VH-VL binders against q5gan3. Designs and how they scored, part 3

Target 1, 136 residues: q5gan3
Amino acid sequence: MDIKMQIGSRNFYTLSIDYPRVNYPKGFRGYCNGLMSYMRGKMQNSDCPKIHYVIHAPWKAIQKFCKYSDSFCENYNEYCTLTQDSLPITVCSLSHQQPPTSCYYNSTLTNQKLYLLCSRKYEADPIGIAGLYSGI
Below, E stands for the ipSAE of ESMFold2; O stands for the ipSAE of OpenDDE; V2 stands for 0.75 times the mean of E and O plus 0.25 times the DockQ between their complexes.

## First folded at step 2 (VH-VL; framework fv_romlusevimab)

Design r11b (at its last look DockQ between E and O 0.46; V2 from the best seeds 0.00; counts 0 for: pae O 8.0 > 2)
Fold by OpenDDE, look of step 2:
Structure r11b (fold): chain C 136 residues (1-136), chain A 124 residues (1-124), chain B 108 residues (1-108)
Amino acid sequence: as target 1 above (136 residues)
Amino acid sequence: QVQLVQSGSELKKPGASVKVSCKASGYTFTSYAMNWVRQAPGQGLEWMGWINTNTGKPTYAQGFTGRFVFSLDTSVSTASLQISSLKAEDTAVYYCARSDYLTEWGYYYGMDVWGQGTTVTVSS
Amino acid sequence: SYVLTQPPSVSVAPGKTARITCGGNNIGSDSVHWYQQKPGQAPVLVIYDDSDRPSGIPERFSGSNSGNTATLTISGVEAGDEADYYCQVWDSSSDHYVFGGGTKLTVL
């Protein structure tokens, strides 16, 4: 694996994997806000992404989905795979109400199958999430 | 530094063919999808489709299948649009525009770099 | 198919604020991009992902998106802002980029 792929996998792990999920008091709305703030800092980008997915599963379990991936996602220009199982995820969606100098997000916890982006065709690592499986 | 340069204006007869080229420079050609956008005189922008610059796979929008062909010459970082069996209604400015493939987070970006456009006039 | 609706024209006096709307069914769930096209020129991306500005775009340009309406806001309008403006979304259901019909902004 080249350095770019390694960086991609590392960034994905850091920014999209939270296992076990950090627990916050009921009513806490800062999970996605905090995570997305960290992400923007890490990426050195002040943009507010529309949506972000966080997976709450062991990394090794997630890696298995890409291990034997052989499907190419044309729109992403990456190999990809659909997870066979639903995974617990937090969906961070950008709120329509934004403060002037920060990004505000809503958090939704759910269980869904994911389209994972894989670093290469075989023996790949996850490097991203293309989206949620909609059943179509 | 990053730019797309398109071929010059074309004047064609109905039934003829035209090939518009779009040469990329200042960035890695295969890292961005190449889109084609049509704009008829006095009309709005129409997305014609895009081509995967890495795989060469074209995707055509509805209404732009058959006579329209996207192609690549990666050795010279050039995307091309060929229109066959030209019709008067094909008279338009044709733009190439790059868009990023989906990032780790999704499609959040538009077409950030455009060619200058190529005017294709079809007249008898 | 997905349709984006823009007003054909908007007029504004210099120094005032122009608002150009882009209507779409539940467009608030989509990422909306905006393009400026001056006469005889290629379009220029001025807003992406609802409200983000590319480098080089003045802070006078801002965007918002909620419900069924996205809005491009141009504060302190200048004569040079006179142009056609197009909204755009990626329609994931059809895997198509979709443009609005465009809005002619006239600076009075």
Scores: ipSAE 0.015, ipTM 0.622, lowest interface PAE 8.0, mean pLDDT 88
Fold by ESMFold2, look of step 2:
Structure r11b (fold): chain C 136 residues (1-136), chain A 124 residues (1-124), chain B 108 residues (1-108)
Amino acid sequence: as target 1 above (136 residues)
Amino acid sequence: QVQLVQSGSELKKPGASVKVSCKASGYTFTSYAMNWVRQAPGQGLEWMGWINTNTGKPTYAQGFTGRFVFSLDTSVSTASLQISSLKAEDTAVYYCARSDYLTEWGYYYGMDVWGQGTTVTVSS
Amino acid sequence: SYVLTQPPSVSVAPGKTARITCGGNNIGSDSVHWYQQKPGQAPVLVIYDDSDRPSGIPERFSGSNSGNTATLTISGVEAGDEADYYCQVWDSSSDHYVFGGGTKLTVL
């Protein structure tokens, strides 16, 4: 199953929102490894995505960004918006220094504006993250 | 079954125009982007660009702006490539090929279905 | 411009393993796709997303991608595998697809 189908099923809240940020046990190999393992088990998805973003803000605050979207992101075939505020996020990136079958992730906590993907359907709810704002 | 069927090959003189059509069947046309790929005789594959099948907005690769126009008729699931002011160097096989749109996770599934190709020959 | 480098040709004896490389700066961070094109035919996707096979592609086709090199591996090579092979990535910096120059596989 491709990840586009998973996101379109309204799984964005489950996969990309973690507020307040969960603290995993020390032996759980870090935040991203815990989160990505949980996500794969829940969705029964064996893929090791190369990158994943997690937002640490209340859902209602995130929903508001999409209500006023006036941009279309052609590459994603979805409406999109740049968040007006920087948000605390964790960037989970697949490590190149481990065997691919291990699905080992590096975690980076940062505070940045995001490009949100917004549903073409009713409510204009957030359905994904297109990327980070570079500021240049 | 999923298919892309292209219009027949064309023999043209320099300065003329040509329109290559690509009709999709067996899938939801607007669920995939439509790409155009050129292959000159004895040469490799060259991506010309793509068109968003929901909005009709094209994106052209470097060197394919100006004389090359992508268009759609979604009512008949058809993408088209028009080439104006034909030059001898436009002699090539032109392919349409569908691809998935981008996902947040970076899953790009490549161009999984191709048309049979349309040969455009430009000779004086 | 992002450039993908392939050897122009590779020769392999029947039943042996062919390895076709695709070089690019930090290509291991990209999803690499591979296409087979036989003379007079449209390309056929044989590997996508570095290592996945589309339905109908024999499991003797495999792929890998790390560092600066992606590799298409064909084990138990058959005469029917003679073709041109192209690698491809989506270059996120330009928002363009990029093809490699192609590799002619000869079985002899």
Scores: ipSAE 0.103, ipTM 0.722, lowest interface PAE 4.9, mean pLDDT 84
ESMFold2 (binder alone), look of step 2: mean pLDDT 92; pTM 0.944

## First folded at step 3 (VH-VL; framework fv_romlusevimab)

Design a1
Fold by ESMFold2-Fast, scan of step 3:
Structure a1 (fold): chain C 136 residues (1-136), chain A 124 residues (1-124), chain B 108 residues (1-108)
Amino acid sequence: as target 1 above (136 residues)
Amino acid sequence: QVQLVQSGSELKKPGASVKVSCKASGYTFTSYAMNWVRQAPGQGLEWMGWINTNTGNPTYAQGFTGRFVFSLDTSVSTASLQISSLKAEDTAVYYCARSDYLTEWGYYYGMDVWGQGTTVTVSS
Amino acid sequence: SYVLTQPPSVSVAPGKTARITCGGNNIGSKSVHWYQQKPGQAPVLVIYRDSNRPSGIPERFSGSNSGNTATLTISGVEAGDEADYYCQVWDSSSDHYVFGGGTKLTVL
């Protein structure tokens, strides 16, 4: 981990990259329940995100996609690019919550292309995922 | 003291054009999107679209293409809505409202700051 | 196009609890925001992302969102809460914001 890494890419690396894919945390039922609990703790918010994506690939492989960001995603106000390769991804989708603090997630493992958010147009770092490629 | 201040009311004849301005203060203008919302007399809120304040690129909702133009003057932190070839059906209060851009988790924060509204009346 | 359905009006006695619903297909998968609009005034955000209150909004205001229905709940209703209330979501399929038709809350 580089100390000079921008906060956006550092957060993305910590919260959305998991390679090799870790085992379920002790005491949790399911991968996403453990991950999302950890993530919310680190961000110090009690909000239950509706959806979260986790990529299971080496950081250096993911960084290569932001070498040149060929698009700008207006709704995110960030440069973006479609990965040319399918990547192994876990989709964490909110199933239900027990207010005030408990969030319960379904875990879906898939392998597909995604729209990656990049910190700038050239030689950028990944900072987020705009969405999964729908194939249309 | 984050605020949006809109231009005053307008009375126009059919076929004329109108420009409504929205001046932002108290925050970094380019860090938030600017939305336009219409409310016809006795009707609900209609989202017209938004403009990216960093790029200047507008997105229009269905029904607001063609005669409606969103623009910016970033040097004075002002967004503008221009309506050409005015029709009686354009009579409404027009609001500007800021919203944060989407996050990497795909949710937004709502429109937390609104202009006071500009009444546009189209009458012969 | 995505549609949000609200009842056109709700009446409540002072001090009681008002519940305003917002119906939408799988709305529980979306983040719902609520706005209060008093006559002659601009809308005010009272709830964002389902259940969060902006600074300055009384604790009497709360929200929930699950399945096909989101609900704005106002406890201990006061005369000053009389207003039109609008729900709103971001529709990711169209990349557009969508408002409900609005509910007039009458405090009698």
Scores: ipSAE 0.667, ipTM 0.862, lowest interface PAE 0.9, mean pLDDT 87

Design a10
Fold by ESMFold2-Fast, scan of step 3:
Structure a10 (fold): chain C 136 residues (1-136), chain A 124 residues (1-124), chain B 108 residues (1-108)
Amino acid sequence: as target 1 above (136 residues)
Amino acid sequence: QVQLVQSGSELKKPGASVKVSCKASGYTFTSYAMNWVRQAPGQGLEWMGWINTDTGNPTYAQGFTGRFVFSLDTSVSTASLQISSLKAEDTAVYYCARSDYLTEWGYYYGMDVWGQGTTVTVSS
Amino acid sequence: SYVLTQPPSVSVAPGKTARITCGGNNIGSKSVHWYQQKPGQAPVLVIYDDSDRPSGIPERFSGSNSGNTATLTISGVEAGDEADYYCQVWDSSSDHYVFGGGTKLTVL
């Protein structure tokens, strides 16, 4: 199997899925400060991502959405699909940063439909989140 | 060497059409999006849109629908901008510039490689 | 539509520090890129993702971004830094890149 595709799904599972929702690591104030610190360590990256989404649902429930990955998200150059179900998510938004390595995040819990990035057209695995669905 | 080389300057009359070409070299053409940016005389940079070089699908900024067409010839690593029914307000330098696609982490590089620009002058 | 506001011009003495601002609603939540354009030349990316420098860009160039203001800082300004500077973001609500109006930096 494609190694990059496997790594993408594994990273998505590790960094963007948290079910049941835990508050970690201890010692940080707010869910996102702890999670984003972990993520930066895992990715070996000192950058402060501006936004990160975390889904609080079982992995198998999320995987089913990429079975119908028939759309293409041009700006990501990846297949994608809109979840037909609203999912509980935490939005981690960068509040401020203190150079060189400190990032501070706001945590917002919401229940929204979202665009999942999928590893291929149809019968695919989730590899990321393109964004939240804005109502019409 | 990574570079974008654009076609030469054009002098056109109102109502004519023009095609500006942008040839890429030194990198995998389809791994980067291609942007088009306009700069009218004495004015700032204005983003016109971009084309996905892997799928060939263009996205136009609101002011650039209809008369403007982005296209590709991947066999020669070339992106093109065609402007039909030229108007005096189309007088500008047109730039092509590459950018990365967004990642699942929301990262993207700015436009890191630019063509030298093509001057299009529309006058009677 | 999303709007980025830059001062039209900034003047600085050689060897001093120039600061060019880019104002936008909640711009701190967006990734800001900065371009340098010298007369008759194509723009050159000098800062990407708020504060990162492309290879070949001197350490004198730095960036920051928080709240409603992003800033390009050029320390130890040299005559060769005279140029127009543009900030730019991706506006996810419109799926458009947005440029600021540009700032002319004059080194006197």
Scores: ipSAE 0.251, ipTM 0.766, lowest interface PAE 4.9, mean pLDDT 85

Design a11
Fold by ESMFold2-Fast, scan of step 3:
Structure a11 (fold): chain C 136 residues (1-136), chain A 124 residues (1-124), chain B 108 residues (1-108)
Amino acid sequence: as target 1 above (136 residues)
Amino acid sequence: QVQLVQSGSELKKPGASVKVSCKASGYTFTSYAMNWVRQAPGQGLEWMGWINTYTGNPTYAQGFTGRFVFSLDTSVSTASLQISSLKAEDTAVYYCARSDYLTEWGYYYGMDVWGQGTTVTVSS
Amino acid sequence: SYVLTQPPSVSVAPGKTARITCGGNNIGSKSVHWYQQKPGQAPVLVIYDDSDRPSGIPERFSGSNSGNTATLTISGVEAGDEADYYCQVWDSSSDHYVFGGGTKLTVL
C-alpha cells in the first residue's frame, strides 16, 4: 500500500473497496463469505462483524466525496459526508438463519448513497462508512 | 490508573441549581465520549445523554433538555452536569461514564469506566 | 423509542448457572453490553459487544445475542455475583443509548 496514505485510509481501501468487483468461482459460499473470512484475518478480533460494506468504485472517485466534507459525525468523532451519487455497494450481513458462530453471511448488491467517514487528520481522506442513506 | 472522580453529594431546595463535576485521569480526555446516567432511588439506570469531548457538543436524551446542561473544561479534564430549577423528582444518583467513539468499522463499545456517583437530594 | 425488556428478578442456587435475558426487536442486529451493579456502587461493565469480556472479568461470565433475545450467562454462580444486571444497546435510529430495566440476581 502507498506509504503516504494514513493507516485508516489504507485499511479502508484494502478492506472496503473492491473495484472492479471480484467474481467468485462456483462452489464458493458467495461473495461475502470469502471477503469476510479475509477481513476477519486482518482485524484484531475474530468475532463475526454483523455488517460490513464494500464499495465497487475507483478509489479516486471515493476520495473526491471527502474533499468538501464540513459535516461532523459526533458518535464517530470524525468528519463525514453523504455521497451525492449512489454507489454500487455490497452489503455483507451476518445470517439470522444460521448460528452466529458459523459466521455465515448474506451478500446483497445494491446501489445507494452512503455516509462516508473522512479523516480529521490526513487531507480528509476516506476512512470508513458510517451507514447507508435510507431515502429522504 | 484510569479513573473518573465525581464531586460530593448535594442537598438542595427546590428551585436551586446544582453542578456535578467529573474529573478524568489516566487517559487522553478527548479520546473518549462522556456519558451521564441517572438512577432515581430504587430505580434502574437512565441514560441522560453524552458530550463529545473533542468538539464539546452535547446530545441529550428525551426528557433531559432545557434544565440540564453538559459542559467541559478540557484544561483540567473535567466534565460537568448542571441542573437548573431543581425539582423533587431530580433526586437521584448521577453518574458520569466514559465510552469509546464508534470506530470506522462501526464497533460500539460499552461504558467501561464509571465515576463513583454523586447523590443529589432535593427537599424542602 | 427502542425498548429493552428484562425479567425483574432471577434466582439461582450457588454453583448453578444463571441466565438473564434481554429482549428487543431484532436485537441480534445490535451490539449488546452488560453491566453489574452492586448496592451502593457504580455499575461495572462485564460484557461488551455481545460476548467479549473486559480485562478482569471472570470467564464464567459469557454473553450471546441472536434474533430478538440477548442473554447474559453466569456459570458456577458465587454469592458475590448477587447484583442488579442491566443490558444496553446503541439505537442508531435515535443516536441514543438504551438501558434495559434491570434484573436482580439473587443467589440462594
Scores: ipSAE 0.444, ipTM 0.818, lowest interface PAE 2.6, mean pLDDT 85

Design a12
Fold by ESMFold2-Fast, scan of step 3:
Structure a12 (fold): chain C 136 residues (1-136), chain A 124 residues (1-124), chain B 108 residues (1-108)
Amino acid sequence: as target 1 above (136 residues)
Amino acid sequence: QVQLVQSGSELKKPGASVKVSCKASGYTFTSYAMNWVRQAPGQGLEWMGWINTNYGNPTYAQGFTGRFVFSLDTSVSTASLQISSLKAEDTAVYYCARSDYLTEWGYYYGMDVWGQGTTVTVSS
Amino acid sequence: SYVLTQPPSVSVAPGKTARITCGGNNIGSKSVHWYQQKPGQAPVLVIYDDSDRPSGIPERFSGSNSGNTATLTISGVEAGDEADYYCQVWDSSSDHYVFGGGTKLTVL
C-alpha cells in the first residue's frame, strides 16, 4: 500500500523540512529548543531524541535527490542517496535533559551534503536523513 | 523462543581457513541485522561488522577486510563468518549477535540476543 | 575513530552501589547500551538507550548519559553481579558500533 510511503514522506516533510527557516527566539534559547519542543508535541512522544536534522530547502528540491537513488543504506534497510549539493541544515543535538519533561538542545547551522533515505529506488520520496557527509 | 546457536570450537594451524556458523530461531531472520563480535583472550569486545539479512550486504569494520567474509543462507536462517589465511592473532572467541535496523528517526539499537560464542584457536 | 573510555576495574562491597563510567566526546548525544559478561559466557544486554532495561534485568540496574560521560549504576550489589561491563554506542561518522574497553566489577 502507498499509504505507508505517504505517511513516512509526510512526517519527514513536517518534522525535518523548514523553508524558509522559522525563528523561535521568544521563550526559547536558540532555534532547536523551540523546534524540538514543537516536534515532541507532534510525535506524542515524551523522550528526548538525541539528534535531529532540519533541511532549509524547498520540498521539491529535496524530492529530486531521491528520484535517481542508486545506493542502499544497509544499516537502515532502505535505499539512500548522497546529495550532490551541500544544503543548509540545522543540527539539533541533545545537550542535556532534566527528566522527565525537559530537553535542551544545541543549535548548529551548517552547509553540508547529506545522506537521504528514500522509500524505493528511482521512484522514492524522502523519508529521513541517514547522516551528514563529513568528507574526510 | 529467540536464540542464536553457533558451531563448535575449532583448532587450526596458521594459514588454514575456518567457517563459523550462527543459526537463528524464534524470530523473522530478515528483520534484524547480524553482527559479528570478536574477543581475544583476556581482551575486550571488538565489533567486526554486520550483514544485512534482507539484502545480504556486509559491512566490515576497519581491520576486518580481506580475510574475513560474512555470508548468509536465508533458507535455513543461518549467518556465517569465514576467516582465511589464519594467523595466531586470530585466536579469539567469535560471537554473533542480532540488532534491529536503524530508523529514519536516528534511533540506534543494542544487541539484544547473542550466540554462545565459538572459540577459534590458531597454533602451530 | 570514536573512542569510549572505561576504568579497567571497580571494587564495591556487597549491598553498596557501584558506578561504572563510560567517557566519550559528546556521548550525551548518542544512545548508550551496556552489556554484562560473566566468565566463559556471552555478553548480556542490561541497559539500552541510556536508561532502559530489557525484560528480566533487575531494577537495581540503571543508567544515565549526559555531556561526556555515561554511567551504569548498580544498587544493592550482589556477588552475582561480579562481571565485566561494556558500554557501546553507534558512531554515525564512521558507521560503526564502538565498544568501551570494559570494566571488571569486583564484589568484595
Scores: ipSAE 0.012, ipTM 0.630, lowest interface PAE 9.1, mean pLDDT 83

Design a13
Fold by ESMFold2-Fast, scan of step 3:
Structure a13 (fold): chain C 136 residues (1-136), chain A 124 residues (1-124), chain B 108 residues (1-108)
Amino acid sequence: as target 1 above (136 residues)
Amino acid sequence: QVQLVQSGSELKKPGASVKVSCKASGYTFTSYAMNWVRQAPGQGLEWMGWINTNTGNPTYAQGFTGRFVFSLDTSVSTASLQISSLKAEDTAVYYCARSDYLTEWGYYYGMDVWGQGTTVTVSS
Amino acid sequence: SYVLTQPPSVSVAPGKTARITCGGNNIGSKSVHWYQQKPGQAPVLVIYDDSDRPSGIPERFSGSNSGNTATLTISGVEAGDEADYYCQVWDSSSDHWVFGGGTKLTVL
């Protein structure tokens, strides 16, 4: 399954929002190894993404950041906004992979502002994370 | 079938202008970015920049500001590269190539479809 | 600006395995794409996102990317594989595509 076909607020909610933060799936060492295994299985994709972000905040709070988004992220061809507040986030970073296709991730908890991708609608919906706020 | 078809070769004098066109077919034009890549005789591939096909906003690599203009005609699914005040150093094959926009997961899919190239020769 | 380094040439005997390297600072954190260009032709994407093959590319083409080196591996090399090979990454710090200098593969 093509991951690009699964973009949208439904998949963002399912794959990138986890509030309240739950325990990682049984049988995995660390939060991200469990989450990334689940994500790849759900999307039917064998690739090992280099990085993935999970926000630990209520969906309604995240939706508010996208309301009236007026900035455009050319690289993503989508409207985007920088969150006004720092959010609790888990960063899943690919550590190594082992053939045939096993992915191993480092899990890092942090609290940062991030760039949200926002669907251009009357009530703009978050559909993804463009990155974490870096610099001033 | 997904294709990019470029205009024919051009022979120009220094100081002239040239316009290279790239016509897309077989896919939704605005769903993919269009890149321009130059290759001077006997040299490697050099990325010139890209244009967002939905917004029309171009981004130029540092060496390609000023004389180079990327444009679109969405009604005919065509991207164009115009070079003004041509110099001998502009002699090259110019390629258009599509790439996908970044996904919310940051996936980069490379340039999967290329035009056949347009040779631009600048000589006196 | 980010720089990708490739050897200018690699020679390999028919049926053997060719390895073409692409060096870059912490390139393992980036997605690497590989292109094949035959004389007088446009480049063809042969590997994307480090190790994935586009439809129509033979299984003997594979890729890897770790640390400071990405590698394109061509097993069972055929005469038709003679070409220039280019690696490519997106540099998110500059928002630019970066190509390596290219490697000429000779099959003799």
Scores: ipSAE 0.465, ipTM 0.798, lowest interface PAE 2.1, mean pLDDT 85

Design a14
Fold by ESMFold2-Fast, scan of step 3:
Structure a14 (fold): chain C 136 residues (1-136), chain A 124 residues (1-124), chain B 108 residues (1-108)
Amino acid sequence: as target 1 above (136 residues)
Amino acid sequence: QVQLVQSGSELKKPGASVKVSCKASGYTFTSYAMNWVRQAPGQGLEWMGWINTNTGNPTYAQGFTGRFVFSLDTSVSTASLQISSLKAEDTAVYYCARSDYLTEWGYYYGMDVWGQGTTVTVSS
Amino acid sequence: SYVLTQPPSVSVAPGKTARITCGGNNIGSKSVHWYQQKPGQAPVLVIYDDSDRPSGIPERFSGSNSGNTATLTISGVEAGDEADYYCQVWDSSSNHYVFGGGTKLTVL
C-alpha cells in the first residue's frame, strides 16, 4: 500500500495562505526559496514540488468561495469552484534542483482567479488549489 | 494483496462487440482512477482514457470516442471496457491500470498496478 | 496534442550505464513516469514523478527531468533489464496521459 500525502483545510491554511505577505525565513533570496524550504520541513518531504501557489488574502475571504462548489474536479476527485474574484497570488516555480535536498524557485506575483478545491459541495472548507484560471 | 485481474482473450468477427472486464482487489476501489491502455501487435502503449471510480465519469482520449465505453460496477470492484462495431485495427492487448487522483499540490503518481492484459483479436 | 519522443532502440554492454531519453516541449514542467515492459508481460512502473522509485525497484534505476528532456538512467545494466521502456506524462492542457513511443533496450 502506498502512503498518500493528504492536505486538509488546516494544512492548506498553514502552507498556502500568507496574509499579509511576509518573507520566509530571513536570509533567503526571493520569497519562494524561503517559503518552499519552510514548507518542505513542515511536510517532512525532501521532494521539490514543481509548482506551489500562495494566496495573499484573509482566510475568511477565501473560505466563503467554498460555501457552494459549482463543479467537481474529476482529476482531483474533489469538489471545486472558480473564485469569482481575482486574488493576489505568488506562484513558486521550480527553476532547478540539486537532489536530494536543494530546491531553487522563481517567485512570480500575480493577481487572478483560481480553482479552489473544497471539502464538499455545500458549506465547505478550502483544502487546496487546483490551478490558476488561464482565461481560455 | 493489491491486484487487477482481467477477463480472458476474445476472438471476434468485424462488426461484433466485446466487453473486457477488470476486477480490483486488495484496495478501496473508489480511491483510485482506472485507466485503459491499448497495445497493438508489435506497437507501443496507447492511452485510451480513464474513468473516475467515485463518480463514474469517463474521459476518452482522441480516437477512442463513440465505439468505446468505460463503465463500472462498484459493488464488485470491477471496471469494464466495451468496444462496439469491431474493426481489424482494434486487434490489440487491452490493459487496465490504476492511478492515483491528483493531490491538492498537483502531484502525479503514475500507474502503479496493472492488469495482466486481455488479448482481443478481430478477424474474418 | 502533446507528443513525447523516445529513441526506438538503445544498446548497452553488461555492467555499463544505459540512458533512455524522452523529449517533449517544456517537459521539465511536467511529472514524468517510466515503465518497463518485458515480452509477454504487463508494464511495470519503475520511476514516478521524475525520479522517485517504487518499492522493489533497484537503486540502479534513476530519473531526471529538466527543460525539454527527461532521462531514465540504468546503471550497472544486467541482462534482465532488457525490455521496452516507456515514458509518460499527464498533460493538463488536454486532460490526458501521454505515452512516448517506447525504447527497446538491448543488452549485448
Scores: ipSAE 0.538, ipTM 0.824, lowest interface PAE 1.9, mean pLDDT 86

Design a15
Fold by ESMFold2-Fast, scan of step 3:
Structure a15 (fold): chain C 136 residues (1-136), chain A 124 residues (1-124), chain B 108 residues (1-108)
Amino acid sequence: as target 1 above (136 residues)
Amino acid sequence: QVQLVQSGSELKKPGASVKVSCKASGYTFTSYAMNWVRQAPGQGLEWMGWINTNTGNPTYAQGFTGRFVFSLDTSVSTASLQISSLKAEDTAVYYCARSDYLTEWGYYYGMDVWGQGTTVTVSS
Amino acid sequence: SYVLTQPPSVSVAPGKTARITCGGNNIGSKSVHWYQQKPGQAPVLVIYDDSDRPSGIPERFSGSNSGNTATLTISGVEAGDEADYYCQVWDYSSDHYVFGGGTKLTVL
C-alpha cells in the first residue's frame, strides 16, 4: 500500500463512518448540515460534494467486507465489493449552495447494501463508497 | 508538456478498415482513462466509449460495440481505435481525450487534454 | 438514455454577457463540464465540476448548476470567444458520458 492509499483509508474512516450515529442540536437543521459544519474545520477547500454517504456501523464490521475484494470497479479504477449485509446509512444530498462557503444538504436515513471501494485485491481496507445497491 | 498526438488523416473505401493511434506524453499513461469521441461533418460531439489504461478493459457506448475496437500499447503510451468494415456514415473527425477516473465523491473532472483529431473519410 | 438540451445558437454583442444553458433531468445532481470548440480545432475544457476553471482559462468564464439547468456564463465577451460550446455529464444509470448538442456563440 502506498502513502496515498493509507491516507484514503484514514479519510474514509474519518469522513464516512459515524458510529454510533451522533445527534446534532435542532439549530443545525438536520444531520448532514451538522456533520458538514463540524467537518468544515478539518477540510482544506470549500468544495461542496453533490452526494456524501455516512455508514453507521463499527469499523471492524465494515473492514471485513474488503477481505474478499476480488471485483474491480472500472470507472473508479479500484477494487470493490458488494456488502453482503444491509448497513444503516445516511445519504447527504446537496440541495443548495451559496458561494463561496455555504453548503446545504438534505439528510436521508436508509438501510442498504452498498458497494465498497477497497485498497487492493483481497485482505484490503475500505477506502470509499461507490454507491448503494438497489436490490433489482 | 502533457500532450496527445494522433495519427494523420485517412481516405478509405467502403469495406476497408482503419486504425487511428493516439500517443500520450508528459504524464503517467495508466493514471488516466482514454476516451474516444466522434464528430461527423457539421455535427456535434459524440462519445464512443473509453478504455481503462491500467486494466486494458474497454467500455463502448451504444452504437459502437461491433465494428469498433479500442486497444492499448502501454510500452509506448499509445491508445488505438480500429474501425472495421467501413461505411460512408463513419466519415468523421475522431478524437482521443484523457479523463480522470471517478473519485470517491462520484465526480469526474471532464476531459482536460485532447488529441488534435484524425479525419477519416470513407468514399468510393 | 440521458439527454442534454442546448439552444442551437446564442448571439451577444462584444463586452456584454453571454449565457449558454444545458437542460437535463435532475442535472443539478450531476457534475457538468463545458468545452469550447473553435472551427478546425479540438475541443478545450473551459469549466469542470460545474464551476471550476482549468489553469489558463480566463476568470470571465463561470458556471452554475442547479435543478434541471446548468449554465455557462461568459462575461465581457470578446471576438475570440466565438465558438461552439458543449456541456457534458457522466450518466450513472448507463455508465456513459453524455454530450449536449452544442451551442454556436456568435459575437456580433
Scores: ipSAE 0.391, ipTM 0.793, lowest interface PAE 3.2, mean pLDDT 86

